# Ledger of designs, part 263: miniprotein binders against q56419

Target 1, 326 residues: q56419
Amino acid sequence: MEGRTLEEVQEEVFKRHGVLVPKKELEDLAKALEEAGLLLTEKVEARLKEEEEKLKRERPMRLAGLSYPEGEREARAFLEAFRASYPGEGEEARVLLMPHLEPSRVPEVYGAALAALEKTPPPERIYLVGVAHRPLKEKAAALPVPFQTPFGPALPDLPALQALDALLPFELFNTPLAFREEHSLELPLFFLKGRFPEARVLPLLVARRSPELGEALKVVLRDFPGLLVLAVDLSHVGPRFGDTPLTRTLAEEARRRDLGFLERLAEGEPEAALAFLGANPTRIDGVEVVASLLPLLRERKGKVLAHRLDLEAPTLSAVGAGTLVL
Short names: E, the ipSAE of ESMFold2; O, the ipSAE of OpenDDE; V2, 0.75 times the mean of E and O plus 0.25 times the DockQ between their complexes.

## First folded at step 20 (miniprotein)

Design l2 (at its last look DockQ between E and O 0.86; V2 from the best seeds 0.79)
Fold by ESMFold2, look of step 20:
Structure l2 (fold): chain B 326 residues (1-326), chain A 105 residues (1-105)
Amino acid sequence: as target 1 above (326 residues)
Amino acid sequence: TEEERRFEWLFKYAREYLREGYESGNPRILRLAIELFKEALEIAKRTGDPEREALVLWYLAVAYLDLGDKEEARKYAREALRIAEKKGIERVIQWAEQLLRELED
C-alpha cells in the first residue's frame, strides 16, 4: 500500500468527496490494484470523478423498477392509482409541501399532492426543494442537468438556476455526487413530471438552513414564476431512529407535532411552526428546508390536505408524511 | 480511543444510510448500510463492548428486514437478543423481542 490503511482511505475519501465507500469494496479494489501495481486512492478518485462527470450531463433514474415502474405506460397507471388513493379534491397550490418517503408507505398523501396538482395551472417551472441525505460542500446545492423519469427527461431551467446562483454567497452547483442517489428529489419528481410534462425544474437540496437561499429564491421567483415544492417528510420516531418504542401516546404526540407544524404553516406563520417544534424531539425532516424558505412561506395561507403517520410494527417506529398547499 | 472514534463515525453514517434506504426503498443504499454496520460490529467485538455489539446487531436485523431478507433479519435479531439478555441491556432486549415477535408465525 502507499502507507495508508483501508480505514484511512475510507475516511479520506469521505472527507474529500462526501462519499463513504465500504471497506469491503476498498478491499476488492485494493486486490485488483495490487495485482496491477496501482494505488488504491487513485482508482477510487478516478471512479468518483467519472461518476461526477456523468452527473454533470444528466441524472439517471435510480429507483425505476424499485419505487415506481420504469415503463411509461405502467408509470402512468401507477400515477393514477395513487390519485385514486385520495378520494378528496385538491386546491390550487403556489407552494406545495409533499413527502419524499417511499410512495407505497403513504399512498393517500401522494394522492393528495396529485389532487392539488390537478387544481394547479401547469407552471412554466418547478422549484423542487429536497433534503440532502449526503453531505454538501455548502448549505444548499443544485444540479443543472436533465433528470431522467419514465415520462421523459425533466429539463433544468438554466436561466432561473443561473439567476439563483448569482444571488448566493456560495457556488450553487457544488456537489454533483450528492444528487446521484437522492430520493428526496427523484420520488417527488416522478409525480410532478407525470402531471406537468412540459415544466422545467430547478432541482435543489438543502443540507443546513440557509436564509440566503430563501431571500434569493424570493427574487428569482418574482422574475421566473413557478410552483415551489418542499419535498420533505415529518416525524421520525421509534427504535429505528434511536428512540424508545412507540406507544399509542407517543404516536399521538408525533401526529400532534406533525399536524401542529403543518397547521401553523397553513396559517402563514412559518416562524411559529418552527418555534412550535422547539428542539424538534420527533425529528421532523422538513425543518431545515422551512427555515431556509421563510420569506416564501410568510403570510401564505392554505390547507393541510393529508397526513399519515406510517407505523412499522417490527421496529415500533414511524415516519410522518403530509400534503400542504399554500 | 481511535477505535471508539471510528466506531462512532461508522455507526452514525450506517444509521443515516439505513434511514435513507428505508425512506427510498433503495436496496443499494441498504446494502451500503449493512456493510458499514458489519465494520462497526467488528470494532465492537474487538473492543469488548457488548452494548455497542448488541445495538449494531439489532440495526443489522432492521437493515435485512428492509431488504426483505427475513431469515437474516431473524438471525441478527436473535444474536442481538442473546447478548442483550446475557449482559442485561434492557432496551435491546425489548427491541429484539418485538422484531422477532413480528417475524415469527
Scores: ipSAE 0.770, ipTM 0.909, lowest interface PAE 1.0, mean pLDDT 92
Fold by OpenDDE base, look of step 20:
Structure l2 (fold): chain B 326 residues (1-326), chain A 105 residues (1-105)
Amino acid sequence: as target 1 above (326 residues)
Amino acid sequence: TEEERRFEWLFKYAREYLREGYESGNPRILRLAIELFKEALEIAKRTGDPEREALVLWYLAVAYLDLGDKEEARKYAREALRIAEKKGIERVIQWAEQLLRELED
């Protein structure tokens, strides 16, 4: 009975908060409780509430010293090295699509993003739209707090966030715990803050396509102009992702889908880009983000600056990444 | 069955956490994936499903590889291969052999 209760609690907490509590931790809590079911849930909820209260103040770095340097001096050198990895020149961006994959895997793709940022006048604010890798209560969410970076805190644009919330049919400020470790915001934000230290940020996550988000943002952008950034990866193929091993045929298909998607976006045809993917058999993760932002992507022409299909040889798997300017 | 449902839940979210851990390099997330895979493994053993068992063992090997623990990765990859060979699971044989080749010093 106790094991079933713990599993149920774990599933419930995960569904509600997007947080997986380790079974061992639940077991330890249950041992301390006379009545495991409701009381365990309440205690877990209390701990999660404490974490939520911390997130009301700031979102600390989670990947500093791992994916990027923690120290400012080292972080600047890191940025310069990534920029140097891309030999081309950028273009001015009104919309930037960039990856959220671990930077060392696709350095030139991040380099291309930095190149684009060099040609972009410093924005007053950045709308940073990431992919929710954990469940959200609503289709999309925002966290209206400072995000820590090696370059100092990225400060939220509260007026613009409030304006966005007012135009959405759901509460925008939901599922704060989903932001706690979300790399799809933290990794691109490192590069963005490093180049635009004075820009305010709207950190947004999309779990499911929300046409309402795109329509609302279109209105908000009129009064609160800024740079729109889509932090998305492309194809995920191979055994690591539940597919067959990477073959020439599979790699060609992944590239075809990645580039076909990006090229159609570059032509200002986001609906065509989505239609081109169909059932999305190569698992491009940016689909829900693009589907949510259609009003902002329509008729905007741009350029694909970089693409890479990064092979992981041990698992015969690959991940696609790209940089697009609109 | 309830056990089958639980296995599918664990295996699904373990793979999602593994993906997140791979993409971010976050060792905490990888450890969460490992925990879920280990629980899924125990269910697969109890239910006598060698295909699920071999598959979970391979994913455990991958998770430990992501953590930088080559020794544990080799251990689980070898066990995945052993079960897969015994039961003729060609897919997992191929995947485990490749992983072991890349884990050789």
Scores: ipSAE 0.767, ipTM 0.923, lowest interface PAE 0.7, mean pLDDT 92
ESMFold2 (binder alone), look of step 20: mean pLDDT 88; pTM 0.895

Design l20 (at its last look DockQ between E and O 0.72; V2 from the best seeds 0.75)
Fold by ESMFold2, look of step 20:
Structure l20 (fold): chain B 326 residues (1-326), chain A 105 residues (1-105)
Amino acid sequence: as target 1 above (326 residues)
Amino acid sequence: TEEERRFLWLFKHAREYLREGYESGNPRILRLAIELFKEALEIAKRTGDPEREALVLWYLAVAYLDMGDREEARKYAREALRIAEKKGIERVIAWAEQLLRELED
């Protein structure tokens, strides 16, 4: 409201138009606006519940025609173009760290992930761990449904998901809406499903570090072996992220922190990687995922295959992305 | 105040959606960020806070840039610059000038 009383509104209308609107009618209008607001809220809630029920059956493509082609033939060509963006050889992965940033911004980093997958035996299943961009009811969540892709549905590994849920002290399947737009699963999944069309998927999101998740996954992976994928981005620096403009010094710091983090992970020292970041001043996106998965990362040695700090000139901002195999 | 609480809520979530939209290339998420920034802008104008007003205008310019709407991006960046120059808000002057340089040439 403008801070006017009903008397002031009545007097202003009379002054401007010569019409006296009784105060009772102004009161009724104010009440009707309040009731309309309530009805709008109920309509929104009903819409969200309908969407939630649909997500309990399947997760449709949200980025087809935007980040990747919808048609299968075009999608396969798209996949091969990304592989060609990284001319190097990959290395076998038991754990793969790859980005979830818009692929066209860091094509060689996704290409390095594809190169690693070429050297990796086809897994029965993929544990795909992304970063929740919507609130979760718990520290982590899963959605045990098919995720649609241009290469066909990525089917859930229901026995492994059920085992994981049973081992956790919280409900794993209680935030379906958080998956509706979640690109940290959809973008990496495009590449993973394209290379491993027979693998089932455990689509997982982390909002806050959960040691319980890592311990439970260590148990589940013994009975349900597969590829662990950390779908995370690295530094976020510059005004786009509420920071000072990117300078050469800030860019060098962001690269140093990205690479120092990745190299310590590659040495099998995930606690040291987290300690190296301290307060995380360049906002590396993967810290909550890594902190959750410590039991799966300890003493596992590997190699950084690619890194790029993607610079955006108009905003003097950057996002880091990397590919790590363990 | 309630307007202060509302502004902080809008500004925080608009930036989160802007980041998500940038990372995903998803125009549906970018439009949500724009809606939240526009409401935050109206609050900043009503409360007479030129630093918040200039800052939100700059983020609107970024959101429209991400949408591929260069005309709207230029419009908001110029308004951000105008207010920032008038009020001596050095960081927004620098940010808006950089954005406009990339949009003009």
Scores: ipSAE 0.744, ipTM 0.897, lowest interface PAE 1.2, mean pLDDT 89
Fold by OpenDDE base, look of step 20:
Structure l20 (fold): chain B 326 residues (1-326), chain A 105 residues (1-105)
Amino acid sequence: as target 1 above (326 residues)
Amino acid sequence: TEEERRFLWLFKHAREYLREGYESGNPRILRLAIELFKEALEIAKRTGDPEREALVLWYLAVAYLDMGDREEARKYAREALRIAEKKGIERVIAWAEQLLRELED
């Protein structure tokens, strides 16, 4: 009976909060409880509430010392090295599509993003739209708090966030726990804050396509101009992702889909880009983000600066990444 | 069955966390993936599903590789290969052999 209860609690907490509590932790909590079921849920809820309260103040770094250096001096050297990995020159961006994959896997793609940022006048604010790897209560969410970086806190643009919330048919400030460890915001933010230390940020996550988000942002951008950043990866193919091993044919298909997607975006045809993917058999990550931002991408012409299909040889798998400016 | 439902739930979310851990390099998330895979493995053993067992063992090997634990990765990859060979699961044989080749010094 108790085992089912713990499993049910775990599934329920995940469904409600997008947080998976380890079974061992639930077991430890249950042992501390005289009564099972409701009391365990209450304790879990109380702990999650405490974590939510912390996230009302700030979002701490989770990947410092892992994916990027924690110290400012080392972080600057890291940025310079990534910039150096891309031999080309950037272009001014009003919209930047960049990856959120672990930087060391695709350094030149991040380098291309940095090159674009060098040609971009410092924005007052950055609309940073990431991919929710965890469930959200709504189709999209925002966290209106400072995000810690090695370069200091990225401060939220509260007026612009409030304006956005007012135009959406759902509560924008939902599922704060989904932001706690979301790398699709943290990794690109490192590069963005390093380049634009004074820019305010609107950290946004998309779980499912929201046409309302794009329409609302289009209005907000009139009163609150800024740089739009789409932090998205491209194809995910191979056994790691439940596919067949990477063959020449599969790699060619992944590249075709990645580049075909990016090129159509570069031509100002985001609907055509989505249509080109169809059922998305190579699992391009950024589909829901692009689908949400169609009003902001239409008729904008730009350039693909970089693309890589990064092979992981041990698993015969690969992940696509790209940098696009509009 | 309830066991099958639970297995599918665990296996789904374990793979999602493995992906997130791979993309981010976050060892906490990888540890969570490992925990879920281990629970899924126990179910697969109890239900006598060697295909699921071999597959989960391969994913565990990958998760430990992501953690930088090459020794545990080899251990689970070998076990995946053993079960896959015994049961003629060609897909997992190929994947486990490749992983072991890359894990060899």
Scores: ipSAE 0.779, ipTM 0.922, lowest interface PAE 0.7, mean pLDDT 92
ESMFold2 (binder alone), look of step 20: mean pLDDT 88; pTM 0.897

Design l21 (at its last look DockQ between E and O 0.89; V2 from the best seeds 0.76)
Fold by ESMFold2, look of step 20:
Structure l21 (fold): chain B 326 residues (1-326), chain A 120 residues (1-120)
Amino acid sequence: as target 1 above (326 residues)
Amino acid sequence: TEEERRFEWLFKHAREYLREGYESGNPRILRLAIELFKEALEIAERTGDPEREALVLWYLAVAYLDLGDKEEARKYAREALRIAEKKGIERVIQWAEQLLRWLEKLGDEEKAEELRKRAE
């Protein structure tokens, strides 16, 4: 008999793989395995290994039909609707900061990103840096496989990824399962691939700040020029995020923190942007990515194209999103 | 304290999944958050901790609101309010009342639109 409780299995699987399996799912599986005389732990490990092997070949769409259309024709119309939601002109970007929040919540912020992309010469490759929502084995990770989109596969830039891996003090390709559901790459990628269908991609995640990543990327970008994209959200305030209810004062503070952060980045002063946030009381999501990429942001001036603090009355909460070109 | 440790572990990750589901629009992740909140609720009920019960019930209401299941959202928000009023948990009283008022407004708008359609 295995001798472990379902709770112990749940926690052990999370420790080993960063995957949290609900107790109810374990109960159902345990009933089936009891009838067959198989161990629950063995079955769970086999399923996770199978999923990991699939991710080593390709990363399928997880949000098609949910956050964006699955069909290419509908997806192009969807992109144009978002561009139309931002009436302004963009500017050429060498570095683009854009959100990863559900696009329907901040349509003009994604529209501003599209406006910037239309002024940007098509790059050979895109360094797409998102925020890990699952634990990584290291401070950062990549997944060197095609990411499926409605516009076709976004192909990995394998030589650039290998060069980056060689410069880091840790294995870059370290946590495939963390990419399975990661929307901070998938949502921005939809917009990027739609505008740059021939660009290769370096899909990168940051869990904790890594100065080594920024230094390595500075070297890699010299030899493999491309567009750097920081796919990050800004303030998270209110009870939804474990905070006090949104008031006009808290909303004004969150907006001030978002804009002050973005404006200091736009002046080429990323250290000042981080210092401005202090203990990060409004929980700006982009801090770990910016802190990792300091060498790529210093002295690079640009412009804030859009910002929205998306208010949610039922929960007295809000999330900030912005578009910045450097 | 083992029950407290496990509650905090579940509650922390359930809220992380709720945030992720909200940010991504992914109902699969929202349903995972719901399952974890339900596990946490069982612990809070078993240990007789009304503040934890009321908090988790409120987060369940939020998760169902995100899924678009207004009936379940209302059910959990009402239960959160009931416990919070009984035990004087002021923040959850305020949170649940706000959510329920908003759900009432949505119900009124749906009723009004249904009547407009019938009138042609």
Scores: ipSAE 0.697, ipTM 0.853, lowest interface PAE 1.4, mean pLDDT 91
Fold by OpenDDE base, look of step 20:
Structure l21 (fold): chain B 326 residues (1-326), chain A 120 residues (1-120)
Amino acid sequence: as target 1 above (326 residues)
Amino acid sequence: TEEERRFEWLFKHAREYLREGYESGNPRILRLAIELFKEALEIAERTGDPEREALVLWYLAVAYLDLGDKEEARKYAREALRIAEKKGIERVIQWAEQLLRWLEKLGDEEKAEELRKRAE
């Protein structure tokens, strides 16, 4: 058959939009089409366009009632419990590195982030830089819409976002569907909005290192000052991630890389932090974010507040998480 | 071959979705991972690659565990173990056994809790 297969269509849609359309859905669509390949793609694109149009208005919660409470009262109690899980005091942050892992796995790390936020004057805006777990059309992207939270919508800083877009060599407002399910923004935003209800947000995703992003943000931050938040996890090791089961040696290596990365960042040496990881054999996911934000991280001194390598016993795997203030 | 290429694509992205699902707890993402793994499994079965088959079955078990479906998780973990034992795939044997031990523990705890509730 000279036409594209359903599989080819699925792969193409994924590559183009970062969205996986289930094969069954494609099959159902194909049954209605005389020519499966091109026409199927068009129909899929039309549906995706409708979803994109919805995302032009707001980004709804996806993890409410799962990773965090949906109700405001319960959400506040949740925040308090997480803060309580960290026994230390925070420090004022100009830059905050925090996890985006499911909060219940590393509560004290989120607690440390909350502790830092307690010592931070309310910012006018928050630059929230997450990790794109799905393909982006460009190296980085932004979604200039309200993000729903239990504490009300996190409103975008449109002037700052526009200023950033104007300085980038690519269209910043790309791949809106990549934001629909992206937890690397939603999870940290819960904590940030809970602490700073009046702050505007710049929700940014990085798929690949973009030196241009860091340089552009450095300029934008002069006119639009705010808190920079890197929502990143650290090492991912074990069978779940394609490795051998967690051993003492593997855990020590993961911790060494996590802490070595964070400490070099704390010393204001982000290039050294990246160099220290080399090929990144323990799969620290924050590498592309840090590599994009080098101009903003250079010469900033800070402190590692928390670190955890969280063991998942069923799969003998582990994920690293940390909180760093600069 | 095209089938091998397709398998690798499916398996890669299934693991990526599984990771995302694990990190977020998002059941929709986990379901996507499961669909990709199931398609990968069909290819592995058809091509007669027991190592790939056993691996996919283990990942399916993990995905169902993440989804909270302990019954399906046990089913796929047992199947992974069966194939791995039959073919001497030591790595998957270890991983499947560990997963099953965990699932059994969870089952026992659920039974204990049920019995406790009945005694009250």
Scores: ipSAE 0.726, ipTM 0.882, lowest interface PAE 0.8, mean pLDDT 92
ESMFold2 (binder alone), look of step 20: mean pLDDT 82; pTM 0.813

Design l3 (at its last fold request DockQ between E and O 0.90; V2 from the best seeds 0.81)
Fold by OpenDDE base, look of step 22:
Structure l3 (fold): chain B 326 residues (1-326), chain A 105 residues (1-105)
Amino acid sequence: as target 1 above (326 residues)
Amino acid sequence: TEEERRFEWLFKHAREYLREGYESGNPRILRLAIELFKEALEIAERTGDPEREALVLWYLAVAYLDLGDKEEARKYAREALRIAEKKGIERVIQWAEQLLRELED
């Protein structure tokens, strides 16, 4: 059997599991093995299985002490500072669209989300729908375990998760490793848990548009009412993302796309919002999430509370973020 | 070629990890991006593709910036600029010059 190279094993493991194993780790494993390739893959798979078993118990914080404080006292102060960064008042939300970008880049956008949460009665449960930055085995996934936060664990709503799973044509509880470091859930969850400490959570990831998810959630929400949160960013433009440097024209186009998208959502026309983006030349990352949740967004009127196109001057790049209530 | 295929795979996923690292601030993810970019760089150097080499060097500089390592960021940005100037790669010249200006104390 022509021995697979370490590079081939790395690519295969990534393709199969959505996990990149460092080359050094593969080298160390290979030195311990008499046969390369298949045995190495098996050993890697065994380690990944152990990590999956850990994720059956809880999802630990990955960004504590980095993107937000680890300590509860400091975390509360952090939360209050972000709220203070938004000078306006919020509105009651049944649906909240908020960013998942590193909070310090767009503080007032997170502040607007917090302002909306202040006007929202504490929900029994939160449907938190993030963007999968790693491959999923299915179009969408859930992790039915406690998520750690500085404010204590966010507990899963198992009955609602089970009800959702039963209505989907695929296994909802797939690709647990995709949740291990997914910031699109962890960062919004910090703010949500801080405001609603008693709410149960349904942590959901979308990799590809799933109309089935929206239809299933529409049914589940009748028996299990709660707050729907879309954790999505908007445009990604500039050299960091493979474009030309940010110009006035490019910035205007990014803003036009972002605001045009959000405004059409605020008017209760999610299909029009998607159609408006077309080929999505400014790379709004929320498209697959919105496309999956159309039944829940139709005919809902709302308001855009905040928008920012955040410039990163060193790379002449920018990322759009927004807060929308419905 | 197999080398070109490998380069494109590395470069694609390195940029994806760089994006994830940028959005999250997760240094582990940034280190993964750096590993992939370094391997891509080795291929670009071996194959003698100065455009790919200069581009990878710029992205390495950005990844180190994201890690908060300004010294390494400057090092790679300067090397990107050097190669880009030598070969007349105007796009990378502009990007490297801007990055260096912002990295100056």
Scores: ipSAE 0.797, ipTM 0.931, lowest interface PAE 0.7, mean pLDDT 93
Fold by ESMFold2, look of step 22:
Structure l3 (fold): chain B 326 residues (1-326), chain A 105 residues (1-105)
Amino acid sequence: as target 1 above (326 residues)
Amino acid sequence: TEEERRFEWLFKHAREYLREGYESGNPRILRLAIELFKEALEIAERTGDPEREALVLWYLAVAYLDLGDKEEARKYAREALRIAEKKGIERVIQWAEQLLRELED
């Protein structure tokens, strides 16, 4: 031991790497190291370095067999079942807003996204912008490696990613550990790769709004045209999220805020959409992404295809999800 | 105090992981949240803070519900209710009763 408590190690590792290791796991590791005569800190750092090096080569499926099937045949059937849950027709998208919430909770919302993709010519590349659930070193990040899917690897668009990195005032590729568990990319990617198996991907995460990212993407998209996807959820309300229990009035308010946000985006008015939310009392999950991408959303008109406020009775809580084409 | 700071840090991150586990359907993240809530519960018990204790127990019940472990979910929700009723913690009484009502159905 280096004279640190397990609590101090836990917090230090989080500060340095953005990874929170449970105390029980540190305790077990410390027992193994004591028997082997090794330092706990040295072993933790080596383990995290090993995980980081793996992520610099590829990003494996983390949710196969959990949120979607691992086998390609079953995955195709799963994808088609989701399309069937939305009986309408889509519209061509140059920008698609879709959820990253566990798909079985909002099947028709993902089905609407598939309907839009059905009408969209296969793009050369997809700019997939999700929400970072782990700390990033910068406002935004990317991971320029293949992401594994049941439909084969989603290959990175390295020239476009390098062009984007060159235009930003911060390093884009310096937080690979943040991608290890990130479902806001993996869940939408399943649907996107299933429909566009030949498209390359720019897997992007936003932690904090970055006007620089939006301006850089506007430039990169001119030279590297493709589909822009905002993979975001909407309202988060109720005791699960620290609020009072959902009532009819609170559910109506959450739905009003979700739809008002989406409708203003559909009118090409992203600044008005953000202003409409004010302090964002229902915790719409897409605000930092939309605020980053203003130059790409202005004056682009479209249509809201689907919305659900997914209610959970045991906790009187809800999460909103929507599908928007621009 | 340092224990209050550590409780707040654990409770914040445990709830973030619970939200992430719920949104992703990822049991590995849900189990991480459970471990962090258990660490937070230890502090609340040690410092004799029944409001924090009842809250953490309710979130543990939610985490086990998300894992599909209804027996553990009921166990933690009942314990949350017991403390909340004894100490008059009205919001946790309401939350625990709702969760237990739904698990009996």
Scores: ipSAE 0.827, ipTM 0.927, lowest interface PAE 0.8, mean pLDDT 92
ESMFold2, look of step 20: ipSAE 0.820; ipTM 0.925
ESMFold2 (binder alone), look of step 20: mean pLDDT 88; pTM 0.898
OpenDDE base, look of step 20: ipSAE 0.795; ipTM 0.930
ESMFold2 (binder alone), look of step 22: mean pLDDT 88; pTM 0.899
ESMFold2, fold request of step 23: ipSAE 0.802, 0.794, 0.811; ipTM 0.917, 0.915, 0.921
ESMFold2 (binder alone), fold request of step 23: mean pLDDT 88, 88, 88; pTM 0.899, 0.896, 0.897
OpenDDE base, fold request of step 23: ipSAE 0.759, 0.753, 0.757; ipTM 0.917, 0.915, 0.916

